# Designs tried in a protein design chat: VHH binders against Integrator complex subunit 15 (IntS15). Part 12

Target 1, 373 residues: Integrator complex subunit 15 (IntS15), of Drosophila melanogaster (Fruit fly) (q9vpf9)
Amino acid sequence: MSMSIDSNKLLLRKGDMKLDNYPTCAVEALTRLETLIASRNKQNMVMQIISEFIFLERTPKDGDVRKSQALPISQMNLFQEFQLIIALIEYFSRPGRDATRNAIFLSLFGSHLTPQRSKLLSRLISTAVSGSVAPLLSSAGTWMQQVGCKTPLSLEVAQNIVSDFISYSRKTPEQLKQLPMVGPHFAANFMVAVADLYLNEQRSPTLNPPPDALLDTITEWMMENPTLCQASQQPLVLPAGAIAMPFTTPLAGLLRWVVLAPLVSNRSAYSNLHLSLLRALQQLVSSGESTALPSQDLMQIVKSLQSYCARLAESKTDPQADAAYQKCMERFAQAVQIALSSNCITNQIQLLCLLESLPPHKLMKIVIEAHKK

## First folded at step 22 (VHH)

Design t2 (from s4 with S29T)
Fold by ESMFold2 at other seeds, look of step 22:
Structure t2 (fold): chain B 373 residues (1-373), chain A 119 residues (1-119)
Amino acid sequence: as target 1 above (373 residues)
Amino acid sequence: QLQLVESGGGLVQAGGSLRLSCTASGRTTWMGWFRQGPGKEREFVALIYDSGGSTYYADSVKGRFTISRDNAKNTLYLQMNSLKSEDTAVYYCAATPGYLVYDEHFDYWGKGTRVTVSS
């Protein structure tokens, strides 16, 4: 006799909610999901099994919350959360196909997540960084690309890594320093996310620099790993027929850091990072293996510089005499020149026109004139 | 069952702009726009993940169309700029609650809204 969908769910429920059966029911659910995964019409069933048997969630009832906007309610205790993290580390460490691991990771964390799942994801990834668990970090990198590196959940993961390994550490741990070697795709996507958290006026009305140790770590990553910004360009491994979302390079966000840094900091690390970014951009151009650098990201840098110049005008300070502004423009002009020489900037004419709106800078003027024709 | 209702279609001159909307009756993970021109097969236009995440565009609309969503209102948008006669079609909203997305294989579809681009 064949097992029905209800019979499979009932079998998994046999071990559900009992301490002597957890995490065993979660491990069994993961194994059974490999059979169901990649079926285009089974994704809803997969998500129901995960909710009930892996995360121990129940559906909201009348009287819990308004049903149309309700999320599942977690019944997992703290010990079960720890057990699940260990079980997931073990599961992802097993030999297997990358497509299967990536699909399982996405099934756990790629749909609309509850707050409990979001918390557990952050703890899981931090544990994988600390343990140098390459297969899990590879799946996390794929996950970040699929959902987007700048989504609230991805930013929460990035912030938790900064908290765990930068803010509450006397010395940057070796495992974080080695992250580009262990999980290069995840490291690149982490850089996209963390670059969005700092020196970004879309997130804060003030330009908040990154912690010094974070800046130093990213600078060393870039210097020691010259192809790191290209790590996401490799084709994603997903089940047949699934759409691989486009990658995002950390170049634009890190360029914003180095261009805007003179407004808030004199640290020499920004000069080293700037040089590494110019080399990374030039390497893409020289190899003929480049991606479009969206002008929208570069235009955000222009907006921040325009805001700064408006404040200079209010204080009657000439931007051409302002050392910080001149340093920002020097770095910006160098990056723009390399990007324009490769024709990798989308809407190039719009960017050039916007750059002309800034108070003049000698090198930037030369760059604009060379490419306006 | 998820219900999808499109609006915002109409007649626009070439080079003009139009903004399409799609309201969903519940929460969705992936949403997208498709279109079907007269006598042609339905084709993919754009796709977006929840919370303003990853986006993906057909080559024919890159740089001209922008997909976005307002998750508080469960509403998907398509901003269509620099419209061409070839963009004339019925535009369909589509959604899937799944953790993976497949090209034309979406679980839920709207009835469509007509866009006509005149010369």
Scores: ipSAE 0.677, ipTM 0.870, lowest interface PAE 1.0, mean pLDDT 85
Fold by ESMFold2 at other seeds, fold request of step 23:
Structure t2 (fold): chain B 373 residues (1-373), chain A 119 residues (1-119)
Amino acid sequence: as target 1 above (373 residues)
Amino acid sequence: QLQLVESGGGLVQAGGSLRLSCTASGRTTWMGWFRQGPGKEREFVALIYDSGGSTYYADSVKGRFTISRDNAKNTLYLQMNSLKSEDTAVYYCAATPGYLVYDEHFDYWGKGTRVTVSS
């Protein structure tokens, strides 16, 4: 196999693969990689070709201080980065097999990335959203599921979309509003990622609500696309024998938003989102999906409520008289009741014990008593 | 050359808990746990992506075992709860820098750590 790797590199360098032919060498490398991409024992060779001819990366030389642990060094200039983004948009827009496109996307972005590659990935995906490039967004959705929607890189991608389409936009662009129709798998995974960025005390010492325009956009997505959480349950299309990582629905993270929102906001959009989440949960329960609400995600909500109640105690305020706390518990109890009645929660006993630790709420008390054993 | 060293194995009674660790000499993309019980073939236990990302579990351990990583320490963990006698095995750490994971295809393997669950 050593001889095979050397022969492929020689062919790439002798033809249109010379560095002076950028981006032509990247385009040719992508095409030639299609013959290699499904092979389980060629991944190192594929990654070397991608590094050298697509991202123009140099392996640190013997004189480098930390060569054994160092990432490759990018040698791309700004014009080459722009050329590569265009070439990738064109490549992923071509007709082809889904398994091949997904494997190529993962070969580009599914291993540990240089900082330059991670920035290029974020720009590439935002460009694909702006252009409604469905095949690329489909591969990006597969990528997010495989690596995990809450990894630093996935969160960077999500933050970049919020920046480009929400924070620096006076009006939410139609391309973002239509994302669930263009790339439903990516939209669902984006919601998992962005739900983790806001109203999440594991990421910030305070409960930071999402921007109003983002909340409105996600609320509309859920109202207009009732099967969006289900669409991300279909099997991934990967090369034969590859392990498909499981999907995590956005329901748990978005439930955290609507349950905790009364602590920081009175926007009515949270009520609409809550109704949409209850409907989506009922549909998933009816479809027979198990573990739609992992108990660990629900325990995070309880922890945030416990922290709030501790602050109420410092101010000598009774939680039963606090309107915000009562609203949080009402929403939480409604979701928990649906999930418990259908065994949609892992480790229900642990959750019920933890729920009893919260200051009493009438509906939640009824829910606990109905399911306690 | 990536080196993987497991630790934390030992004797534990049924229903008990144990945490395995695997220290890597460098960073890698995918890490996983495998095990080989007495007289049995090596079998998959759990898989995790870099930076504590996506996870996948064998059905026999789902809900009882939790895989995690600490990338700052280059360390992989397996928290094993509600242990059963059938969990008795040598547990192996495995790793690959690749972008896709296929069944038993990992580039690097540890020497293993023994776990015995007494009844």
Scores: ipSAE 0.762, ipTM 0.907, lowest interface PAE 0.7, mean pLDDT 85
Fold by ESMFold2 at other seeds, last read:
Structure t2 (fold): chain B 373 residues (1-373), chain A 119 residues (1-119)
Amino acid sequence: as target 1 above (373 residues)
Amino acid sequence: QLQLVESGGGLVQAGGSLRLSCTASGRTTWMGWFRQGPGKEREFVALIYDSGGSTYYADSVKGRFTISRDNAKNTLYLQMNSLKSEDTAVYYCAATPGYLVYDEHFDYWGKGTRVTVSS
């Protein structure tokens, strides 16, 4: 079997033409990989073929053999990177099995990536959004769930979409507005990622709101696509025997936005988003989902409110008289009430204790008392 | 060749806690914990992707065990809380550089660390 693996690598290398045949060797490699991709025993060979013929990565020759553990160096020029992006868009648009496309996408981007692969991934996904390339976005959604929506690479992809379609655009492009229709699983996972980037004191010492256009876009997505949060719960299509990693919904992160927003913003879009989130939460609860709001995310919201109340104490302001705090607590209480009434929050005792530590709010007090005494 | 070295096993009372560690000799993509109880087949415990990534747990340990990684130290952890006599086993660290995980098909395994939970 080792001789067979070496012979296949040699055949692909001998099939290479001069540099002016790129991306032909990458397209040929992708076709060859389809016959290998479902075999659990071939992953190392698949990764070597991808590294050598698709991403043109080489071990540094100036290094000592003892330093062969150094990261590969990409030898792609900018034109070849563009050619590869086009070739991948065309490849993923071809008719074929979803499990094969998803496995190929994961083989390209699901292991530890060189910096060049990471940048190419972000460009590829942004290009797919611009082109409304549904099959590629479906594979990107599967990829994001499999590796995790909050990994550094997933957050980089999300930030690049914000940059490309929000920051560098006078008007939000139609292709971004239609993303839930074209790639609902990717759109749901994108929302998990961007929710982590903003109004999150674990990532920044300051509560930084999302850009106004991003907030408006996500609010419109949620209003126009009531089942979008359930898109992440669809079964992953992977080769037989592959472990499908669990989903994450965007509900907890977006709830943090709407609960904390009164501390930094008066935008009315947060009220619309809050209503949409309550409807989405009720829908998931009525479907029997056991955990829609992870306890740690809810406890993070409490900690941010505690920090705000500490600052109110420094200015000798009564939280009962602070309109922003009261609005935060009203939104929080409404969401917590739905989740507690259905027993959808793990570790309720810790959450209830933390909620009691906050300055009183009439509705929250009622919610706590209904579930503790 | 990736080398995996487990540590942290020992004797613990039922209801107690124990933290296992596994140091890898290099970078890898997926890491997981398996265990083999007396007279039983080896079984899956937990799986984690590279830094900040997805986690997955066997039903028998959900809510009691937490898997985590410190990529700066190339170290995998298993925090085991509310231990039961059924958790008595040799615990094995496993790893793969691959892009998909298939059942118990990992490329690298440690030699294991013994955990005994007194009734």
Scores: ipSAE 0.779, ipTM 0.912, lowest interface PAE 0.6, mean pLDDT 85

Design t3 (from s4 with G98A)
Fold by ESMFold2 at other seeds, look of step 22:
Structure t3 (fold): chain B 373 residues (1-373), chain A 119 residues (1-119)
Amino acid sequence: as target 1 above (373 residues)
Amino acid sequence: QLQLVESGGGLVQAGGSLRLSCTASGRTSWMGWFRQGPGKEREFVALIYDSGGSTYYADSVKGRFTISRDNAKNTLYLQMNSLKSEDTAVYYCAATPAYLVYDEHFDYWGKGTRVTVSS
């Protein structure tokens, strides 16, 4: 009376399907996936359909090349890649349920992460930014939160956006400047990712500041969109029963930029960004565990300041007399005071103990004393 | 087929710490930890996507346990701090190549490693 799971795959089976039937087979596969995506028991079938008909990946042919059999035998040519990008833009632009679009996006880019799929994803997202394709960017934001904003692929996507719109652009395009209005969840998650790439000693032994145009763009985003950091705090829209991964805000990473910036830069944009972050912290309504600013992220800022102070000691410079260190601590103390008042910090006792290990600063000392309990 | 081997279980005092490891024979999109206490059903502990990926914790362990992965070593970790007697269980490593994770719907399971927390 009804078709089985194998009957659905059989209907998509290649009878006379040829390479020249692309992108038609990919479009047909996307339509078929909508009926399958809600069934948690069919994820393996969905992944097989995607691999075979959307990305044109094949299992290795029979042979004695055992060590190389994990690689695809055939791959998309550049024209097929372009056709797929257009087909995906059109697919995600059509009316439909957010949960379905998000699940389809995750089925394409949330597993089986080959280099070819990673390259295509970066081109797809950059195209969607250029075209202001809000539904696709919404699904990309969901994808980035679900897999994690700091995974290698998420960081690659963020770096490619910086390259495409900041590094190799004559000036910052309006489509990037308007990204918070078109795709606020994606913009917030992009900020989490790109904040991790700069002024971060976990990524590089040297404190590398962001490009000036990127700093200016993010500062303008924060000033013009005061609720942007809250955009990632909405529950993810996924199929019923799927585990939705928790949000991350860009607050901690951007705070690291503004606190550490005096060590490497005098740009006034950091002062404007700092003010915007203080306002965002002040407006934030904490949930039960105060997850908006994990203390672990703030403790990493302390470690970077400790490293700087160790270098000052080796050069016989007193940190209390160092203007850059004092400015770092002033910004940090202001942010910590507001974050504690807004109930934004988890595990604050460990943070306060670590802050006491830094060379004294007048405002920070007051903040620590006020919150000892 | 993916094989999962847990290690690092043992006896620890309440308030102490222990680090579990799970070595996988290959890379997957999602890995997690489950546990089964005496006379109880298996329950979720923690979930992680790829190295540096998103993490999710059961309320009973949030703030005390940290899940992490090293994709170069195909190894999953669970750092357990501030251990309580209620944490006594066999801990299982689980993995799935899926793109969405549903409750207890994992494709691959390890044999488990025992953790006993004494008062």
Scores: ipSAE 0.738, ipTM 0.899, lowest interface PAE 0.7, mean pLDDT 85
Fold by ESMFold2, fold request of step 23:
Structure t3 (fold): chain B 373 residues (1-373), chain A 119 residues (1-119)
Amino acid sequence: as target 1 above (373 residues)
Amino acid sequence: QLQLVESGGGLVQAGGSLRLSCTASGRTSWMGWFRQGPGKEREFVALIYDSGGSTYYADSVKGRFTISRDNAKNTLYLQMNSLKSEDTAVYYCAATPAYLVYDEHFDYWGKGTRVTVSS
């Protein structure tokens, strides 16, 4: 498209954040935010610009008893939502400072979470996975660590990825298989979240295993990317002075999968995943990581095993003769031994006492006795 | 206007435990605990995002204090174990709708609850 020199000068002078000019006003707002985003004193202004010009939100009407604390009402139509997703992908694909990108991502999705913003976030991330948009996925990884991988929205994002790339796909797309290479921090945080969705009695009254394709994908990620669990340990890049929240590794959640799997599944992939987890635990201990397996997470595994053993008792079945229980305990004991020998477990005494409450297992008994001093 | 009301403070022996509560009149993205000891500046204690969210602790309380949040009740908790005389302070609940948290950049503060740890 050709333009006169005079028309170019008019276009350069023409810039505003008018609502009647969507998505241009959102793109201009994003550019304006770059100058404001690192200032602790401008966060309210940033949130107002985002609400008005990016998400097209307005203040609730008078007389609503929720008015003083009510969330804004979005006026975006579906076309504008699609336009915003494209604009955000283009924005985050630009060269730029990591701290700025991460802060902008957090300003969009780290506060004032309406259902409309949550839906848009899930679509944005799935689109970024499909497009291998590494800078956006890096910001999404930072976002998950900052807010927490197990928050409702983080779990919703993880579930939507499973739906989009596992459940609604005849074959796991290459873009998902390559996610650890494109966005290792996001992939690690996704594993933390998705591990919480399955084989987890805190979330479901039954031990629901992950879909086979998801299990296979996670197992392959762990086998092919030996440093993946360390990817979440990289320092967060945020504006100076901002509090960086601590990382979480996927080790505890995935250990729960492999330890509890014999109760519900015979798939051999769990044996491969278990071996990869043991290797990852050994690698972390050589780096001095002392909180890789928080005792609270391991106690959750114990509680699930206690529940299973209670059901065995009701049927007059001896846990020591139950093949599934013995397999669970074999895997658990192997992991606990490595973690204890390297001081990777918090509050070891509390854990050892809880492990003694389980029906005996030969290897676990040896592990407990070796560390009970 | 968000309102924050702390409770659970009191007198406790060194080595003992207390649980502080803070009831909020609404939801917000970040909540935290701060404290101010006699003759000292107010200092950060712990920070938490939404229920099930990320947590962060000051070095002086790490391993002894646990922050948690019940969104259904709009309540923030601080479980304080292995208390020391140095933990004596007025404890303040704080909240912010911000997307980044800086040192003491919180928009809403409670009036505080006093914790006294005796030897």
Scores: ipSAE 0.761, ipTM 0.905, lowest interface PAE 0.6, mean pLDDT 85
Fold by ESMFold2 at other seeds, fold request of step 23:
Structure t3 (fold): chain B 373 residues (1-373), chain A 119 residues (1-119)
Amino acid sequence: as target 1 above (373 residues)
Amino acid sequence: QLQLVESGGGLVQAGGSLRLSCTASGRTSWMGWFRQGPGKEREFVALIYDSGGSTYYADSVKGRFTISRDNAKNTLYLQMNSLKSEDTAVYYCAATPAYLVYDEHFDYWGKGTRVTVSS
């Protein structure tokens, strides 16, 4: 199945001049890509068409063949970027095969990422959230699962949603509140990403809590949408033969929030979130999901608690008398009990040893002793 | 052309561990490990997207092998634990700039590094 890139590319360009016909050439390119996107042998051709006709990128000029791998340079002005966002929203809203739509989204934003493409993706997704554009958000959810919820670009997308809908608003917009119903897979993956941004010493030297409005929004999502954490477990729809990457649940990251929150916050929303997480964890455990609470994520929580206790020792404060520490351990023990009783922790012995190193807590001691061989 | 150089292969006792490395001459979106055992077809081992990205493992290595990536060093790793005689193979690093990964359809391949697991 040979298809000449020069033949297809020349036919598209002969019918349209780029500068006089934007965004028409991008729309025509998207339509042409549908015949190519499912072919594993045409991915380079697809990427070249996207670069030239959709993102209006040029290669750096060089009269000789260089081995430099310089990124393409965008020629788009801000008005053309806006026109492309509208065209993409229209394209992804059209009737069509999910596999095709998802593959095109990945071809646009899953490789050859430039700063301009990354900025455009963030604007596109925020616009789709504002417009409740379910088919686009479904493809964005697939994209986030395929590339990973914690990649720099996925985290950038999540940060921009927080900025657009939480940080610059006195009241959370209804479109964000409805996101779990409009795009449940994207909402679940967004929660994985945003959970990684806050109360996470792997990403920041301090325990920075999420904004209050974000916490409230996620807590309401979890309370009102009891199957949301299962949304990422739906089969991915991709072209035949493509490797579908595994899902990730937001439970571990959100558990870190609720366990560590007493160190930095007294908001009652964390108690409500904690209860919702315990219910969601128990539901996933009963369905046989063994990776609901990976031991590595639990060990990260232990390390943060160890650091806090070291500071208490420097201040000559008894951890048993520290209300924040006791609350952290109460929440942690409850989650660990559920995970251990289902045998869903991969390195239980190492985790139990680390838990024993923490200053004692009565419920946690009971949990540890109940599960020692 | 992207160049991939594996290292870290060798002889190890069953139940032991070994860490493979693959240095790349440039950046790419997807990297993975494949292996070819004696008298066998080359088979998929593990796949990873860019830094912090998704990972996927063949069933035969799940729980024992860990793929990881350091983009600052353009280096791919494979941590192999609880090694079995069936893991004896030449291990190949592979990479592709593509947006979807199909088994066997990688654009760049290393020369391979040999891993032998003895009883």
Scores: ipSAE 0.748, ipTM 0.894, lowest interface PAE 0.6, mean pLDDT 85

